VHH binders against DNA-(apurinic or apyrimidinic site) endonuclease (APE1L). Designs and how they scored, part 43

Target 1, 364 residues: DNA-(apurinic or apyrimidinic site) endonuclease (APE1L), of Arabidopsis thaliana (Mouse-ear cress) (q5xf07)
Amino acid sequence: MKRFFKPIEKENSPAAKKPCLSPEKRDGDGDGVEEEKNQNEPSKFMTWNANSFLLRVKNDWSQFSKFVSDFDPDVIAIQEVRMPAAGGKGKPKNHEELSDDTKVLREEKQILTRALSSPPFGNYGVWWSLADSKYAGTALLVKKCFKPRKVYFNLDKLASKHEPDGRVILAEFETFRLLNTYSPNNGWKDEENAFQRRRKWDKRIVEFLNKTSDKPLIWCGDLNVSHEEIDVSHPEFFATAKLNGYVPPNKEDCGQPGFTPSERGRFGATIKEGRLVDAYRYLHKEQEMESGFSWSGNPIGKYRGKRMRIDYFLVSEQLKDRIVSCKMHGRGIELEGFHGSDHCPVTLELSKPSSEMEQNQVSN
Below, E stands for the ipSAE of ESMFold2; O stands for the ipSAE of OpenDDE; V2 stands for 0.75 times the mean of E and O plus 0.25 times the DockQ between their complexes.

## First folded at step 24 (VHH; framework vhh_7d4b_2)

Design ee5 (from dd2 with Y101E; at its last look DockQ between E and O 0.58; V2 from the best seeds 0.00; counts 0 for: pae E 6.3 > 2)
Fold by ESMFold2, look of step 24:
Structure ee5 (fold): chain B 364 residues (1-364), chain A 118 residues (1-118)
Amino acid sequence: as target 1 above (364 residues)
Amino acid sequence: QVQLVESGGGVVQPGRSLRLSCAASGFKFSSYYMNWYRQAPGKQRELVASIDSSGGSTDYADSVKGRFTISRDNSKNTMYLQMNSLKPEDTAVYYCARDWEGWRFEYWGQGTQVTVSS
């Protein structure tokens, strides 16, 4: 191989010094030059409890597809996929793969696969974290140009362990971690230890947050809790809510699941312990009655107009100065912008790691 | 596994009636509120009717009040929607869903098509 030394020339103009991409190094398909890959990690994120993802694909997909095309997220975190994991009689269980063990399940898997192979989703890699039945489950879609270094399906980062019900996807990128969770609902009664299940989940989250890591965290998903009174439309309604008149024995467990004193207190402690910033509330100090909630009750009946913020982006303090926007995309009391779910999409935009001037614009 | 199967849809002329059925399995049907929803092409899905767990209390969207009647038979795990005086604006896919006393709803079926035209 011959290597030639460049002779000394007197072309030292700013225009001659600008680097340009070689045609041989340029990707004609437009999904990233190596230089941009190193400087362009994911910066646009979306979380959505789809309640159920299959039904949204079947019945509401044109609306959601347009929203995704317009926002152009780098990462899409989905909760309540509600599709069973592969495996059954005579076959190993695989919680990362959609079941096709019956004619119906095969058809449903094909519906999902075709939708995710179509624009705008064809440019995303997909990770599933699934339950044993049509219950819970999560998914993570990441643009292929931003492929994570590693993906875990549990809080302990154990390759052989999978969170029950597919409630966790943890994606590690070069400079940060993204956690997608579907927190278990607290329930109205402690049947089957529902209250203790939620307390144990919350404790495990705190344990995860206390582990030392060199990378900041973005934690998103349906966290099934509204932090403070500003995070619900009708604080007295939710604080006094009962299911068929049932009153739990402890006052701290009374009220709407997601708005009990116990849940709210633990959530506040979790945010403090993890040194996290609630991105939406950081940017929006006042209650927004039109668009300040991520979940809405039925527009008919006693929950008409009753809304809660239970879907979040919580980010490490290190990322605070990079928060550009955090928005809930539903509005009003008639489920506008919910795309067929009882939850609306929530988005987060971060500025890129950048020059001192750009950092001053977003960090002030 | 929770399963809801809608049936009874079809093509009818304005002013006629249809009765939809929703067969439920995989959960204690008598413990839940049940809802009918509909979605017309290009429109948002809307709640049409709701019925409590015993069948004693019902609610309706303004657009169907007085024309539609929701009911249930807990011994057969089945919910119904009687649709009278049908109008072209009632054309939609109709879905049934279980409901947790109004604070959470779910869709589980593929729906049944109702078309009201000449």
Scores: ipSAE 0.040, ipTM 0.540, lowest interface PAE 6.3, mean pLDDT 83
Fold by OpenDDE, look of step 24:
Structure ee5 (fold): chain B 364 residues (1-364), chain A 118 residues (1-118)
Amino acid sequence: as target 1 above (364 residues)
Amino acid sequence: QVQLVESGGGVVQPGRSLRLSCAASGFKFSSYYMNWYRQAPGKQRELVASIDSSGGSTDYADSVKGRFTISRDNSKNTMYLQMNSLKPEDTAVYYCARDWEGWRFEYWGQGTQVTVSS
């Protein structure tokens, strides 16, 4: 017995014609005050070599999150992320994306993603520059309100190119560029062509600086070099450091990687040629034994108490008058303020551009 | 690929001994300082012991000095931690870590649980 379900006739309730009140043409001469979108640019910066970003999220995240909340940086530059780029075996790598190619990597990606989606980090955009393996890599976090115009992952400003090992993120803002780098360590004998690799890197940096002189630069990161003797806790120790059974190819390459005469000389030449100012050293002329170093050796062993400043904010000379503060947030020899890393955070604060300086750059 | 695999953890009574091992692969083991760390629940990870590349120099945290001995066999790519006179305060996950001549922390193992309880 086919029960004929009668279609209930939807009664057409009459659409009441709301009267089109003709808006009177008030000819208001709205002088469109072009609100000069004084596009607020970042002015507070942080750089930190995390020595594995995942480990910091797993073991040290509460303390680090508090630090970030208290300082409230506009930009966070991270080095030594140590996560692999996406792309399985035999597939092209995407060096801008965390791998999820295995169950373990997927879980790790989820842990990082969750952490970075939570306060205070949820307000940041994240850019990744990753290696093919759990090695090196960098990240850049920028508050969403300060979105960069363009982001590059190499020194050549090529959109299609990725710097090996994920060592470069370059963000372009309206009035300046921000460069995050994890510079290669000069290394010891076990690193094939380590000295040549570093020299090539330093050359490429100089070339980059010469090509990008049209806009002020903030260059930050782990640069793996201490410039002067005051930038290390024990100059004689680092100058005479050696690996047993290894003789460097040149006398200028002798000493601790990061503190060889060659590295120091190239760094000095680079900042001079690039017209860069070491923001920390600009403000701090004397050696600070408690808080003047960004890297600290292990509390136990050969490097106990040994410390180096190898994490920098370098700014174009044009920005030097805007430097308000530059601080290293690690103290002592017990890794206080290092948040589980062997590097401490370094911060930079710039003053807002004075309205008068903007007018003089438009008139020249 | 660099790998560090800890073993030898377990549950022991106070005053007993335990020996941990760390098997290393994927790098020239004899070229690196090696370290033992531990992390107790709710505490920060702490360095326990360090050994140079040759095994000729060792150093210890004050809390374990005289009780723990770090050693290595470069021919076997293995590091050891002999733990004697264990105390409840030694309860932690113990981690093996590679250190480039005391300069660079690069790699950690997954850890091995040590529990000291009566």
Scores: ipSAE 0.023, ipTM 0.436, lowest interface PAE 5.8, mean pLDDT 86
ESMFold2 (binder alone), look of step 24: mean pLDDT 85; pTM 0.869

Design ee6 (from dd2 with Y33W W100F; at its last look DockQ between E and O 0.24; V2 from the best seeds 0.00; counts 0 for: pae E 15.1 > 2, grease 24.5 > 24.2)
Fold by OpenDDE, look of step 24:
Structure ee6 (fold): chain B 364 residues (1-364), chain A 118 residues (1-118)
Amino acid sequence: as target 1 above (364 residues)
Amino acid sequence: QVQLVESGGGVVQPGRSLRLSCAASGFKFSSYWMNWYRQAPGKQRELVASIDSSGGSTDYADSVKGRFTISRDNSKNTMYLQMNSLKPEDTAVYYCARDFYGWRFEYWGQGTQVTVSS
């Protein structure tokens, strides 16, 4: 017996024609308050190689959070995130998203997300550039009030490309670009094509600098090179460093990775060609043995007391007069101020653009 | 292939001694600094002792200074850790590691369990 459910006819209640009260044209003299789009751009920056961002969240987060609260950076550049990109086996990788492909990775993602949602970090937008595994990777945190116009994850400024190993985040603001990099380590002989990889990287950086000369640049991160003897605690030690008695074919490639003559020379050439200023060295002409280094060796063993400056803020020459401070926040040889990493935070403060400089850029 | 194999772990009473060994293969052992690490349950892995390639220089964590002695026999491709006056706080898995540079250690053994209990 097919019970024919009769469709209940929805009675069309008559839409009462609300009378169109003709709004009287009050000729309000709209004093166009020219919203002075004083578009406040970031002026306080921090770079930090975290040597695993998850480990810092788990073990060192309270101290680091206090540091960030005290300094109150507008931008935080992180290197060595060491979290894998999203995308399981056989699926395309999303290098801009933390993996949740396994139960463990999901939990880890939750830990990071919770930490970054809490004060002081809750006021930041977060961009990820991740490797396929728990290797390398970078992050960029920008206060929400300073939203970048564009963000790229490669040196070619292509939206569809991601730099291998998550080594690049490029943020474009109105008046400047900010580049966060984790430069590949030159390595020893046991690293396959490590020297060639680094040379190729350095070349790509130079090409990038030449193509992006239209706007001032702030380049920060772990660049895995100490430029001059003053940038290491023990120049002779680093210059003569060897692995297993191996001697590279070229004398210019001898010494500690990050301090070979070839790496130092290429770095110097890059700075010159790019018209960049080393912000720290610009302000600090003398060696500071207590706080002049961003990396410190383990307090025990071969590298005890050995330290290098390998984390930088490089700024276009046009910005040099705006440099107020550049500081390394690590001290001594016992990893004070390193927040559980082998790198300490480095900070940069720029003065606000003078009103006079804004007028000259609009007239050209 | 580089291999590191730890041995000599066990269960001992407080105040007793234990000697760990690390057998190395697949590389020129005499050319590298070597290290002992330990990891206690729920704790981070920590460097315990380091020895230079020749055995002429050694370094220790403060927690083990005066009690532990690191040594090596390059002719046998073996590193040792003599642990004296053991304490319950020394309970951990102990790992042998080849030095690379700085905080990077390229190769680890599987570890050996040391338990100090009354």
Scores: ipSAE 0.239, ipTM 0.681, lowest interface PAE 1.4, mean pLDDT 88
Fold by ESMFold2, look of step 24:
Structure ee6 (fold): chain B 364 residues (1-364), chain A 118 residues (1-118)
Amino acid sequence: as target 1 above (364 residues)
Amino acid sequence: QVQLVESGGGVVQPGRSLRLSCAASGFKFSSYWMNWYRQAPGKQRELVASIDSSGGSTDYADSVKGRFTISRDNSKNTMYLQMNSLKPEDTAVYYCARDFYGWRFEYWGQGTQVTVSS
């Protein structure tokens, strides 16, 4: 695992690196003189681990495009982009830009660019947070009419360093923050400090949550953990899973990565410390065996029919009463609604904020 | 620096046998499930066979069950596919792949061509 991450000290030129606000800066809001008319914020969100965004564009795009057209999300958060960042061979890396350093990468960038220029995606601005290889990475698509105030690519806004492997995009809107993350996988063994790496990530998330008191948070993405037994299809299978008989020294690290007691306990503590609400579980108190999971195991072999919920919308308690819906769009064990990925899209819909509703009542 | 190198492909007559090898380097081979996939021209890649890290458990696509046998030698960091009773529909490029969590496809070999024709 450690060979798949770039060292953070490699990209520490603080004077040259700035947080990216938007790839395409919008001119303004409203019709000329009346700027306040465009004061709306996103209320419909989607998160999806695409398990290679390029492969989805090449092989499965019509299905996903139709889903996006039908749901009409204001924000789309993507994980596992798996495209390398621009730069290399003596040139500085730009983790916010797709590489075109070879003919193949140039053609692949063009494929992605053409797809995102076509309906329904042409009305979205795009931010990339990329690794140095075809590994990990995230993207955020926001309808152009909902311009974020600022976009960051790390958990510490004062840091000059881009988050390793492109695992973080933080977008600040006028009244809330949106965090898109791809949590590192825990692994089966504590090789290359895998368990410690995951614990460090989880601790850094708690530190981030403790710094924020200004705006409510919507935290989404592939968090690589199922919280409780209700969040997996086969609790005994996942709790006793082993990599070919290997047993970690500590019992708290035993079981399926993403369902070990240690990961589950830390996740629960993180939710509590951050005063967050699991939007799906808040609305759905009972297990839904057909549609209650966001990840599906390989349909051939021992993982057939084994499913986990590891993709989330976690929202500040302040937003609890605004939760209208939260849905996982995959169904069954045949990957219906997965659009070629091993994860399905998850959506969140919020009602309008009270201050916005109050302003509309006065102007009526 | 994960590297997977397939070998043993070739042209054979229907009903004959062929044995593929996959040499692995750059990772702890004995810790991973390994898979064989194949891709015929104009078709999607399909899973052919899977083997756990010790070689104790195997699984096969229905189209090859009873004809193909997957195996591994962890002391040599090598996985094998014994293909018996070959048919023209087995013609494809065959890839070995490292699996993670049952079927995550993070690393692939470059492939070896198998052609079954008279």
Scores: ipSAE 0.000, ipTM 0.193, lowest interface PAE 15.1, mean pLDDT 81
ESMFold2 (binder alone), look of step 24: mean pLDDT 86; pTM 0.881

## First folded at step 25 (VHH; framework vhh_7d4b_2)

Design ff1 (from dd1 with D59Y; at its last read DockQ between E and O 0.01; V2 from the best seeds 0.00; counts 0 for: pae O 8.7 > 2, placed apart)
Fold by ESMFold2, fold request of step 26:
Structure ff1 (fold): chain B 364 residues (1-364), chain A 118 residues (1-118)
Amino acid sequence: as target 1 above (364 residues)
Amino acid sequence: QVQLVESGGGVVQPGRSLRLSCAASGFTFSSYWMGWYRQAPGKQRELVAAIDSSGGSTYYADSVKGRFTISRDNSKNTMYLQMNSLKPEDTAVYYCARDYYGWRFEYWGQGTQVTVSS
């Protein structure tokens, strides 16, 4: 008989989730039969704007760690890491490495690396895409048994190129691509070309969707836009929001950043152009006031109770029939399930290809 | 690019005062509500104080009301937090944020440490 593969978690984990085994580190157990495990690709995904990953580690880590242990994701996509990249003083700049240029940054890097070496995170490889300061940035954590074929940090798939502010990680797996993005905020006014910067970003996304591989895409992250009225808790409030009475000259730019007609229209066009499915909305046709939003206004202040869905899983149409679940994990208006962030985790689960699904995919 | 730089933190004894400053650039400072946030290890991030674009309206958390004063100088693109009668529970990293009174915590500084200890 084939022996059973050993769990790949080397340290005890509160979740006690079934691990995946690395081919490089096989060890035998007592019955003399090896159980061979074919390595499948990731099927459980999480995206989360952490609103400073460092602060979550320092202040909220037990909450987040328990959530990760319970869900047991294969891939974790993080936005708003807010840590500066290494290099610059007699060293090449390295946007993939945390800075330790000062005593404070060295200590903060150590806090992050120790946390990510501890259960449940010890079984994940980590990729960073960092800005030059404590601003923006993304990270991707992938269970080590699912190592991606290639990782890019830009929309052009060019070696050594790094997207400004660390807003892009593109991971290619054997049969699909995963894109983790942190879209720039539109802003309230067209200062320093803020509206044009967002339009250019949205255009670059469309160009990526048109110019890349035919492999299906899973696009996730904080996309900084709510598509339709069902995606916000208070449509009239957001549609008429103003910065201190300021009214942009073009009516299509009026309203809450992330809910202007121009942003919503471009987002709809992007979804159509890319032949993408909004996984959450595909499964949930009605508004869910308790748990249907990924961002929440602070319980103290003018945005109390005001909520938006701005974190997504958008998947290629050819993955549509594999969508098992897509869920917002925050509830109510008191930041329950937000783990210290103003965004909650969003999860996606895909089914394994079935023989009928495989036949359809092959015959297509 | 929006930049917010905090300064003025330090170590002080209980009952003393500190004045925090936030230098802003990369946007029309006079158009925005600004805010001070703080976070200590193991605690939730707290909105400490906020001030509207003209300085005419302010908000204070109950924990600091009467002790802290937020102000701004739009000619210098600078916001301030005067912290009087400091207590050990005020110990935290303080962040300057561009804030429409609880809207979104996207544009904020690197933080300045305030430690109130005997």
Scores: ipSAE 0.322, ipTM 0.721, lowest interface PAE 4.2, mean pLDDT 84
Fold by OpenDDE, fold request of step 26:
Structure ff1 (fold): chain B 364 residues (1-364), chain A 118 residues (1-118)
Amino acid sequence: as target 1 above (364 residues)
Amino acid sequence: QVQLVESGGGVVQPGRSLRLSCAASGFTFSSYWMGWYRQAPGKQRELVAAIDSSGGSTYYADSVKGRFTISRDNSKNTMYLQMNSLKPEDTAVYYCARDYYGWRFEYWGQGTQVTVSS
């Protein structure tokens, strides 16, 4: 009985289709988020020496608020705030905080805080750089949507250091730095080493510029210097101005504070060394007698009608092509547009970075 | 620290008089020109009067000339503004200020309110 072993037909196991490795979606999403991030930096700036910010809030705030509302700056740099730093007698000073150490100062702080919390200012972050007394000082207001990455209160970029008299606020953004300064006035005579103080300041500025060349700079504020003859209303008057009974030992220190040959020379050298462009003068090649000055002299006596451009926007040369507008908002000799100060607001508008300019900065 | 403190403001009827005082401290008062400014609501601040360091020379705005008198007592570190024949248009906050070598006025006080109303 031959048991016919039927050969079990080996069922051909179907060839397992190799799973098509779906192409890894290159997460190209990285470039779009960086472009959107770079589009969200400040482009409208204002600088203003308030000659006592509290007085402006008390007396001139409606007009100033309207101006700010109309212009809608992303950043407001204020000089000569003249508010004391927090810290009572015998206590360490906090130069980033308004004093409330007395009843009067507390009330004043409340007035300022209320004003800055109200439209149009309520959408701004506020940084203070204050003196120990109602002297000098600066403030920086930045729209909350443009929060700086870092803020320093000195030229050395040290978190633990504060510039004397509150003369510096430095804000770092992604693509640029913004420097607000209230430069020390040279003074009429070298009292208390005023000339040396200014020279030292100018030297420190140059050192700062050399150390911070890695990123474009917008430098604004009351710089207490008129660069050229076109920057003053009466060049001969300012060149020959003198304090009665005093002659500087050096001819380069003769003239109106802010318009001495020494100050002008140092300022020119600083601009050159820092590769900075004077944004106003870049756009305005001719003298404008009605609106070409940021400061107006005492309305009485020999300084009536005497005016100087001493408030600036200086920008790195790399930003020059982005300058859309730079304006002084004061007019004439009657302090029109000065909002109660002897300085008028100066504004700067920059265009948005073109996508092409980002590529050239990465390639150089 | 330079301090200027105004006083003497108040509410008065037209034609009445007020005398403002400015007490100065923290500097050599007798070495500086001093001035009075005023600011009315919605108006620009204006110089009312100024006086030299010795009190020998004075300035007055045309609007107050013949009615106001600025004076100083250097022994008391005090400047005064005698305001006569007050008008409603004189209603303002009055501020004391120190002159900076004729270049600008600086170191403003807190001000004192003057109201002239019927």
Scores: ipSAE 0.368, ipTM 0.740, lowest interface PAE 1.6, mean pLDDT 89
ESMFold2, look of step 25: ipSAE 0.172; ipTM 0.658
ESMFold2 (binder alone), look of step 25: mean pLDDT 85; pTM 0.863
OpenDDE, look of step 25: ipSAE 0.187; ipTM 0.660
ESMFold2, fold request of step 26: ipSAE 0.000, 0.012; ipTM 0.383, 0.413
ESMFold2 (binder alone), fold request of step 26: mean pLDDT 84, 85, 84; pTM 0.866, 0.862, 0.865
OpenDDE, fold request of step 26: ipSAE 0.000, 0.012; ipTM 0.237, 0.423
ESMFold2, last read: ipSAE 0.000, 0.024, 0.084; ipTM 0.346, 0.511, 0.609
ESMFold2 (binder alone), last read: mean pLDDT 85, 85, 85; pTM 0.867, 0.867, 0.865
OpenDDE, last read: ipSAE 0.007, 0.000, 0.013; ipTM 0.287, 0.233, 0.340

